# Ledger of designs, part 48: VH-VL binders against p38822r5to271

Target 1, 267 residues: p38822r5to271
Amino acid sequence: LSIGNEIKDSFKETHKWVQNNLKWLKDIEQFYRERAKLEKDYSERLSRLSAEYFNKKSSTSVPISVGDTPTTTPGSIEAAGVVAWNEILSQTDMISKDHDQLSTDFENHVANQLSGLFTKLDMTLSKINGFNNDMVNKKDNIYHELEKAKKDYDEACSTMEMARNRYTKASNDRNKKKLDEKEMEMNKCKNEYLIKINQANRTKDKYYFQDVPEVLDLLQDVNEAKTLFLNDLWLKAASVENDLGANVSKRLQAANSVVKQNKPSLN
Key: E = the ipSAE of ESMFold2; O = the ipSAE of OpenDDE; V2 = 0.75 times the mean of E and O plus 0.25 times the DockQ between their complexes.

## First folded at step 20 (VH-VL; framework fv_rovalpituzumab)

Design D3 (at its last read DockQ between E and O 0.72; V2 from the best seeds 0.68)
Fold by ESMFold2, last read:
Structure D3 (fold): chain C 267 residues (1-267), chain A 127 residues (1-127), chain B 107 residues (1-107)
Amino acid sequence: as target 1 above (267 residues)
Amino acid sequence: QVQLVQSGAEVKKPGASVKVSCKASGYTFTYYAMNWVRQAPGQGLEWMGWINTHTGYPTYADDFKGRVTMTTDTSTSTAYMELRSLRSDDTAVYYCARDSWFGGSRKTPNYHGMDVWGQGTLVTVSS
Amino acid sequence: EIVMTQSPATLSVSPGERATLSCKASQSVSSNVVWYQQKPGQAPRLLIYGASTRATGIPARFSGSGSGTEFTLTISSLQSEDFAVYYCQQYNYWPYTFGQGTKLEIK
């Protein structure tokens, strides 16, 4: 095992950790989509309830009692209580629309933005993984070429040693020429090997001092962006729900104003 | 050269489906998300969705959820968009477009738009 | 969704003159706007990103400006090949949304 293998394992572990943190965004998105569905369902049910009671119409008549209870004509004269009740029903319907707006706000301003955050950072993480694979593959190719150059040099050295042994045993012109030829081949292979060593050292320096720090910084940037944007989206979620509360309070104050005008009438 | 080449024009009946292909060349397919954008005759551009070409994970526009499926084949560097339950108002030119999004820093993300577009595929839906 | 509203719908301008195209977002999109050009019968072409940065190979006569909700594409000294439809797109909020286009016509 080499230093390069240990760094490959560190990238894999860090990448997996970031990827799992991004996947958590999908769970949070789903929560707010489900909150939106709950608010939509409540809105529809509340609107239907308000409409049902608005259509029931209040009774404007009272039973005749022992000579004492006045009779009113239905629908021709509205008692102040019926006016107040109709306003309560109207404001209730407006509250149902406030919940419909919260449903829309959760989807558009929270869930959709979480979906976009995940989608964009997941693609960024995929590209960072591709960069890491490319730089590892380039390094591995250079080391493969170095290994081949070393094998070629070792073979040329062995061949030259054999030619030297033959010349030592039989010092003739044929054996001398073969020795000289093999020594030239060995020197060519030596130069190639030295060139590949230099290329491998340059690749090692770039990998450790430039490439690895850069991809780890990119991974950190993804995690930091996730955290910052997620916090912003959680604050937005709270804000849109607070806006619902403010609108509901406004509706109730409008209804209360009409109720306070419902004063007893005396004849 | 970087290019996206789409499948040819199609004529379909209402209720059918269509699958448009988009073959990428000249770049690493899995490094860039792929958008699908359509344009009805005489109309503007409408974003349909995006697919992460590395993971195969799609994200669809709301108007198309339930009717669209986006896939990829990384061995052929090809993206696909299938639109089902076709209606006459689905008549449009359908484009694939490479997305240039890259970013995870506190700084502004590095986004250069949809920087490479396919030539478009006309899908005509008529009875 | 963020609505991108372009104006005017059509703009008639003579060659050699200056054209100014507007794009308004329904809420702030910071500077996260892209401009595309679409010539008749062709796919859109990227012109400007980040509201003001020209894409590679785009002539200097194209310039973009704006931030927040209002954005402008300016074409100085119009050429005959510049008569096309122009679209803005925001990428600040998900999903991406396009403006409806401004058609630039020869006067």
Scores: ipSAE 0.697, ipTM 0.877, lowest interface PAE 1.3, mean pLDDT 87
Fold by OpenDDE, look of step 20:
Structure D3 (fold): chain C 267 residues (1-267), chain A 127 residues (1-127), chain B 107 residues (1-107)
Amino acid sequence: as target 1 above (267 residues)
Amino acid sequence: QVQLVQSGAEVKKPGASVKVSCKASGYTFTYYAMNWVRQAPGQGLEWMGWINTHTGYPTYADDFKGRVTMTTDTSTSTAYMELRSLRSDDTAVYYCARDSWFGGSRKTPNYHGMDVWGQGTLVTVSS
Amino acid sequence: EIVMTQSPATLSVSPGERATLSCKASQSVSSNVVWYQQKPGQAPRLLIYGASTRATGIPARFSGSGSGTEFTLTISSLQSEDFAVYYCQQYNYWPYTFGQGTKLEIK
């Protein structure tokens, strides 16, 4: 009885532990969703900023000479500066898009996948719990039957004893017949009780030595799976962010190439 | 026998909501997740989401988030899918499908398959 | 999302002949692919799961193969009842996605 309770408790505790671990996946999911939001916000703000300064530039002329209508001469030093500035703004806008992509990547390749992982493992966990319940129910059923058989046997014994007492008090054919009948019934109930004892013992052994360990192993597998897939998603998260870095670097290089052409002198 | 029986065809106006039911029988309802898949006329299959029939936790495809609600009633072994803010392009046959999912470690195969399907529910959205 | 591309769109084959249907994933989905058969006016039927395992009750003439990005459904000897639309689905990534389907018709 004590061993049974301990094992039941073990499953319950282990199950709860796994559940908590899966819940952790939701927290991680939320984290990356929040990151995605930040990237999206940054992207939008940066895009607006770049646009603002593009517009500002378009409204501003760089005077090359004294006059009522200053113009920029192509190929001039001033023109080169404007070209460089345009490139910087253009690349900035592209960088904003890169951040938007990261937002999308966090959402689709990390957060959504975490959500999916949770759901999959949650379902698996539910099945495992179902298996456990089935095993417990099977065990409980046989024990109930055993209890019933015991009660029946006890009752049969009592009735047989009563019949015996009657026969002892009055030794006639009628009482003898009744005693024989009750004895037969008692023996029948005894046999049934013995069968149920054997069945109960077999069921108990199977439950504790085979079923419970198997279920615990399944729980362990779920936990291991969680870890493995989570690691993959963390690596993916890093990968998509590295991609942003690479893209940003590329954009900056492009801008720099133009800036380097902005010579301080014509020579 | 194992079967899923869905509610009858629905005709709705744009902006309305529809709730489709899927009654399961012949198996333990809570041991299998329930998927919802739709198919527009002459088109392919589109996965909408699924629900853990034991815990009640649903997961929806992004395209349906905010408009769809999946629920279950374990006492009646029935799954429900509600789609709101209906539009013409929501016209489709909607299927519930039992999922035989069992997955775990990378070392073990992940089993997935919608092995039992409802007969489908036609939802027509027209003005 | 993962794009599953089936080819050809339509496959015309004679009864008794072999049919080979292709499904390609936009990225590796390991072996987490299922195949469904759908006949007109009917719900889909599960054929293959785990890329290569036949579902219960599915005839031996149906077989699935592949891993990573390329998957194949093969019907070794077509029967009259096999003419239908076939869909592949990946369940490696969220959301689950279907191919556009291959219609298998009588030549």
Scores: ipSAE 0.708, ipTM 0.890, lowest interface PAE 0.7, mean pLDDT 92
ESMFold2, look of step 20: ipSAE 0.617; ipTM 0.834
ESMFold2 (binder alone), look of step 20: mean pLDDT 90; pTM 0.916
ESMFold2, fold request of step 21: ipSAE 0.650, 0.694, 0.606; ipTM 0.854, 0.878, 0.832
ESMFold2 (binder alone), fold request of step 21: mean pLDDT 90, 90, 90; pTM 0.925, 0.920, 0.919
OpenDDE, fold request of step 21: ipSAE 0.655, 0.569, 0.021; ipTM 0.869, 0.832, 0.488
ESMFold2, last read: ipSAE 0.683, 0.695; ipTM 0.870, 0.875
ESMFold2 (binder alone), last read: mean pLDDT 90, 90, 90; pTM 0.922, 0.920, 0.921
OpenDDE, last read: ipSAE 0.226, 0.598, 0.639; ipTM 0.657, 0.843, 0.863

Design D4 (at its last look DockQ between E and O 0.63; V2 from the best seeds 0.00; counts 0 for: pae E 4.1 > 2)
Fold by OpenDDE, look of step 20:
Structure D4 (fold): chain C 267 residues (1-267), chain A 127 residues (1-127), chain B 107 residues (1-107)
Amino acid sequence: as target 1 above (267 residues)
Amino acid sequence: QVQLVQSGAEVKKPGASVKVSCKASGYTFTYYAMNWVRQAPGQGLEWMGWINTHTGYPTYADDFKGRVTMTTDTSTSTAYMELRSLRSDDTAVYYCARDSWFGGSYKRPNYHGMDVWGQGTLVTVSS
Amino acid sequence: EIVMTQSPATLSVSPGERATLSCKASQSVSSYVVWYQQKPGQAPRLLIYGASTRATGIPARFSGSGSGTEFTLTISSLQSEDFAVYYCQQYNYWPYTFGQGTKLEIK
């Protein structure tokens, strides 16, 4: 049954292929989790840096042109510079928060979704495999029954032949009766064997020409679903990162607007 | 009949851990994922996570990550949920609930919700 | 996470009358919504999945509708056993999230 084996092997290979593809989702998940960690770390470090320099600035006195006591005069050139610097630091802090948000977005909108997707599809795959196993078991069961029926028939044939030989050696009523009984049993076993042959053939045909193709289609469906959902998540990942870019740009524009007001002279 | 039977009520102190069991019967355990949902007294439902009963892969809600571990024993058709570092706000009824895929037709996987629930396990966290 | 908001918090209706429960999602969840019924001291019971499909054994008087962000559970003619708390749940995004529930009580 070379054809049958090929089909059976095809399922196994296809199943394994799909399974490997699903495992790929785990790798992708891990990638985005790692990215999330990087963003989080960067956010925290940037925030601390901003705070450090903000504190440093606040402790710095700007001397005016006259006097022993350094004083920052609001509206002065020096003050304008300080204002600009404060804005830069403030916006930097906001940028740090934006990176924190990206970290969160990678976790919530990408990695967690990948995790869920994997579990969902993996479960589906498991079910498909279970269904296949059920079909295989059904097939195997009928074949076992067939083998049993064959053995029974063979045994019945053997016993009938023995009875025949006895009758040939001693042709009496007793031996004749025994021969008739054994022949009847043989025919019974023969009929049962024939029934099992037919059942086995039907089951085999159904399995290979209907059930296996259907299961293969189900595997294909899982793979297609994986691709579709994965594409969506990749797009989402790009989207949240673009949002970061947009936010960063916004922050920088805000800072720039203040810097542009920091004039080199009061004239 | 299809049913989920959970372990009995638990009383724990803050900082302790609790492990709730959920025994499945009447169906093939590994064909359905198992969810865990909790409900604080007088409050709504909160999804904690789910586990693939065949592969053992869990997915946890963020609020429980690091504190919760979901496991299964396929030989006994039992799912387990362990919650660590318990605090007072963890006082709730904890439910296991079967995740229904392939409702009827095997041709297309469909999520049909949590169709079978355990009776719930009350976990009380008090000093 | 997706926030599911149910309204009203409490709905008082007389037996035999129609009840309409609302569930709104903070963003589109397509048709991936389920409805549960919970009676006091009992576990939730699945009513509707896929926003509009009745679970096995659920009476025809229960119906679900909606897509995107707005969903509705309708009980065409309330029976005495229908007075309970109803929850909606989305399963389009992880984690799964539930509405806060609507208590259906007898008027």
Scores: ipSAE 0.328, ipTM 0.705, lowest interface PAE 1.7, mean pLDDT 89
Fold by ESMFold2, look of step 20:
Structure D4 (fold): chain C 267 residues (1-267), chain A 127 residues (1-127), chain B 107 residues (1-107)
Amino acid sequence: as target 1 above (267 residues)
Amino acid sequence: QVQLVQSGAEVKKPGASVKVSCKASGYTFTYYAMNWVRQAPGQGLEWMGWINTHTGYPTYADDFKGRVTMTTDTSTSTAYMELRSLRSDDTAVYYCARDSWFGGSYKRPNYHGMDVWGQGTLVTVSS
Amino acid sequence: EIVMTQSPATLSVSPGERATLSCKASQSVSSYVVWYQQKPGQAPRLLIYGASTRATGIPARFSGSGSGTEFTLTISSLQSEDFAVYYCQQYNYWPYTFGQGTKLEIK
């Protein structure tokens, strides 16, 4: 992307920004793990409550009418009321299981997926940072070698000129031999310096116009992937909670149907 | 080159613990998550969990939650898996496996399965 | 968890022939399926990722296809070294899950 070319000296700041955005995933993960724990606790308490009241019916004494006209009738409101109450308790227990499922869904479908997303993207970010460090070090090494080659050439030029001055003042075989030796060394250093200039120029062009833009584009790709996957996970979180609502509504409709069958006995 | 070398075979009694090591070499350890996978004799592969080698954060498969601990030592590029309260049906070969990716120098890293596996560590649990 | 179901459990095929191995996911995993080969006494070996992309160094006779819930590994001209157990694995949904394996054996 063109954004890589426009922020070539901003790697540190872009990396930090991406890193902070990834760290936010851990907070979101923790929220849904805590939400799952709340739903689990509620499920267990609700199940225990419904079981407690189911058992209360079986342990209470039942007054019976005795006399010439007993009031015990099949299908009476009191008998149908016990059936309705048992259905309310049964549906309440099923609602507790619905909340247990929501707890599991938050953990598995949201929190665990956030953990996986963070792990994958953070691994990618570590590699991008390593690549950036390697290319900076390579560039710096080439510049250091260029600086050394220039220093060696400048020294060889100075040494050769000293030998030239000696030969000019005293034109003997020893001074000629020394001049020839220093001229050969100067030409060697000159060639090495020219080679290092060419290498440094190619390295500079690659670094500023190819490597830096590519690394910044990779950082942008990490953040875009994070955003897309996080949005999908938030939608999943809403979906599993909506499924709870649908299941609870179904439970309540079942209970209501039984309650509505509790009509007074016809006269 | 790139390789994972695991600790040697172990024989344990029921109720004991085992800690398997996995030493990575030839790549940057913290760039790749480490999976642990086991295989009972004659059976298929079973994913146990993984550890984020950058943060040290593990995620465990539900069947192993509460019995397994995964750790790393980044100074030695070594991952560890400890399984506690061993039972005879924990007899298996235990593998470490690196995640992998595929891509060019300017492409996004691709996630593809486990591209480098350790040689496996046989853990035998017998009375 | 996503269940990965492989079929057949055992496939008997003659060397030089084509083998076709099936893997079905219990819900869509897009194209995020891996295939492994495992020979006796060895660790699994990565063959295919992304349902259809060969890992580095895998011979061209191995190919993968599929998306969504149905995936296939095809070995076009079986070599003697190809007789092994093959596993599929999904990586779209956390946690990762493996199929139970298909044993490819000499007829």
Scores: ipSAE 0.347, ipTM 0.694, lowest interface PAE 4.1, mean pLDDT 84
ESMFold2 (binder alone), look of step 20: mean pLDDT 90; pTM 0.922

Design D5 (at its last look DockQ between E and O 0.72; V2 from the best seeds 0.00; counts 0 for: grease 19.5 > 18.9, SAP .519 > .496)
Fold by ESMFold2, look of step 20:
Structure D5 (fold): chain C 267 residues (1-267), chain A 127 residues (1-127), chain B 107 residues (1-107)
Amino acid sequence: as target 1 above (267 residues)
Amino acid sequence: QVQLVQSGAEVKKPGASVKVSCKASGYTFTYYAMNWVRQAPGQGLEWMGWINTYTGYPTYADDFKGRVTMTTDTSTSTAYMELRSLRSDDTAVYYCARDSWFGGSYKRPNYHGMDVWGQGTLVTVSS
Amino acid sequence: EIVMTQSPATLSVSPGERATLSCKASQSVSSNVVWYQQKPGQAPRLLIYGASTRATGIPARFSGSGSGTEFTLTISSLQSEDFAVYYCQQYNYWPYTFGQGTKLEIK
């Protein structure tokens, strides 16, 4: 009786706990979408900055002429320092593309996968809740049928006893037929009551020893799946950011190589 | 008999909206998510999104975010897809399709594809 | 998004012969591939899921194979009703994506 109410509350509490843990995935998804937007914006701004200074450098060097009959075309001769600066600007533009790639990777490999994980596990959780409601309703209906059968039997017993009393006071054929009729109805109600008792006992055993443990196990499975896949996605997020770091390091090494070729005597 | 029956064909002008219905029968509507997939004439299949029919929570493909709204009415076992700001390249057959996803263990997902499809709804967008 | 590329675009084969349709994913999708058949004027029909498992009611002449990035649908003895367009779909990554289709026609 009261144990049934405790188990109802246990499912509701466990379901709500799992549901809240699953909803947290939407917050994590939003975080990575915002990270992706930040990286995209940075990429665009960095690309514009490098282009602006590349154009500024080109304009400044082009207007200056050597004079009459120069031995070299002014705009075509570059000092070693200008070559190094152009390489720094070129590598900066490549770094901007590295950040564009990180933005894409966060969105496709992290945020979208979090959306998918939530979406599919949320549907699974919804189905589990539906199964639980069906189980509870079936159990409750069997108990209601048992209670009705008990009341019908009790009433049939009462009406049979009334008919028995009338027959003992006036033992005529009419009262005998009524007694026989009521006794038959009482026996029919008794049989139906016994059938409902058996049904209720089987339903009680199935519900408490099989159905409830299975549904709670299914809820635990959802939470375990969430945790495993979320951890994998966090590791993926770290991996794509580490790839950015490796690429940026390569860009800077390339720039350093050119800077080391910038000798003071070449200016 | 498990069945998805969609609303009839529609002709629209650019800038208008269309709302396609998909009535489910023969199964428990809220136990399966509903996909929407479209197919332009002579072209392939394009996934538009999915809705959790129990919670009513939709998930949209990126190309349709901001223009599509998916809803359900559990009392009539009907899913709806509304596409707004129609363009001529939105001319297509629009399908609803029941998703077979179920989760015993997400580590090895149990997915048997989109196992039941509606008959399709032709939406024509032209001036 | 995962790009699913089907080849050939059109495959001409004689009835009774073997047809082999290919589907390539832009990155590994494990065995999480579905195949559909679509005849003119009809909705797609589920054939294969999990790359190799036939759906209920699908004839044994349909078989699927592959894992990772390369997948194959094989029809071992073509019947007249098998001439249709075939689509692959991956479900390893969100969102679902479809291949562009392979039209199977009578040679």
Scores: ipSAE 0.609, ipTM 0.843, lowest interface PAE 1.7, mean pLDDT 87
Fold by OpenDDE, look of step 20:
Structure D5 (fold): chain C 267 residues (1-267), chain A 127 residues (1-127), chain B 107 residues (1-107)
Amino acid sequence: as target 1 above (267 residues)
Amino acid sequence: QVQLVQSGAEVKKPGASVKVSCKASGYTFTYYAMNWVRQAPGQGLEWMGWINTYTGYPTYADDFKGRVTMTTDTSTSTAYMELRSLRSDDTAVYYCARDSWFGGSYKRPNYHGMDVWGQGTLVTVSS
Amino acid sequence: EIVMTQSPATLSVSPGERATLSCKASQSVSSNVVWYQQKPGQAPRLLIYGASTRATGIPARFSGSGSGTEFTLTISSLQSEDFAVYYCQQYNYWPYTFGQGTKLEIK
């Protein structure tokens, strides 16, 4: 009985452990959702900033000559500077969009997938728990039947003994008949009790030596699956962020190419 | 036999709420997740969410988050879907569908399929 | 989200002939595709899961194939009861998404 309880406890503990690991997925999901939010906010702020300075620039005239209406001459040194600045701002705006994309990627390719993973594994875990419950119930049922059979047998024995005592006190045909009847009933109950003992033993053996180990293995499989899929999602998260880096680098290179053309002299 | 029986058609005004029921029979209710899928007239299928019937934990599609609540009653083997703040574009046939999801590690095939469907519940939203 | 694109929108085929329906994913969904059949006024019916496995009770004339981004549902010899709308669904990425459907009609 003690060994049985230990095994049952092992299942509960293992189940709880796996369940906690799955809950961990939700924490990870939230983390990436928060990151997505940050990227989105940054994107929006950066976009507004770039727009602000575009407008500011547009309202500013660079005088090339002395006069009441200063103008910017295309191809001049000043013009080149303005062109470079425009490019920087333009690329900055593009970078803002890249961050927006990262936000979307975190949500769609990481957080949402974590959510999906959690739900799928949670359902699997629930099924496993359900199966375990069914097995436990089956075992408990047979034990209840066994106890009932035992009680019936004990009662039959007691009744038979009473009949025997009556026959001993008064040895007549009536009492003999009653004793025989009660003995027959006792034997019937004995046989039923023996059958239930055998059934209970078989059920117990199957439960502890086959069913429980199998269920534990299923729990392990869920945990392993969690790990493998989680690893894939972590790699994906890194991948989408690397993409941002690559895009940012590209934008900066584009800006730099224009800046390099901004010569300090026309010569 | 395995079947899902849904509640009858509903007519609602904009801004109202509707609660559709789905009663399961012929199988162990808590062993299968329950999906909710809707279909606007003449349109395709749209997944709304699903609920773990064992734990009662729901997962909603993003488009319905905040407006939908999925619940279950294990004692009656019934799933419920409540949609709030109804709009005209919510007019659709709403289906409950049992999910035969079976997942595992990379070594085991993962299968999904809504293998049992309710008959559908028409929800009409009109002024 | 993953976009599932079915083609053609409408397919006209004669009874007894072969029908081939296409479903394309916007990105690889491995073999995690389901096919459903829906007749007018009825709920959808599960046909194929895992891209190629027939559901219980589905006639052998229905078959699914494909992996990655391209999937096909084939009906080898069309019966009168097969004229319906067919939907594909991916369950590789969350959320699960449906194709827009292919209407199979009698020629």
Scores: ipSAE 0.484, ipTM 0.778, lowest interface PAE 1.1, mean pLDDT 90
ESMFold2 (binder alone), look of step 20: mean pLDDT 90; pTM 0.920

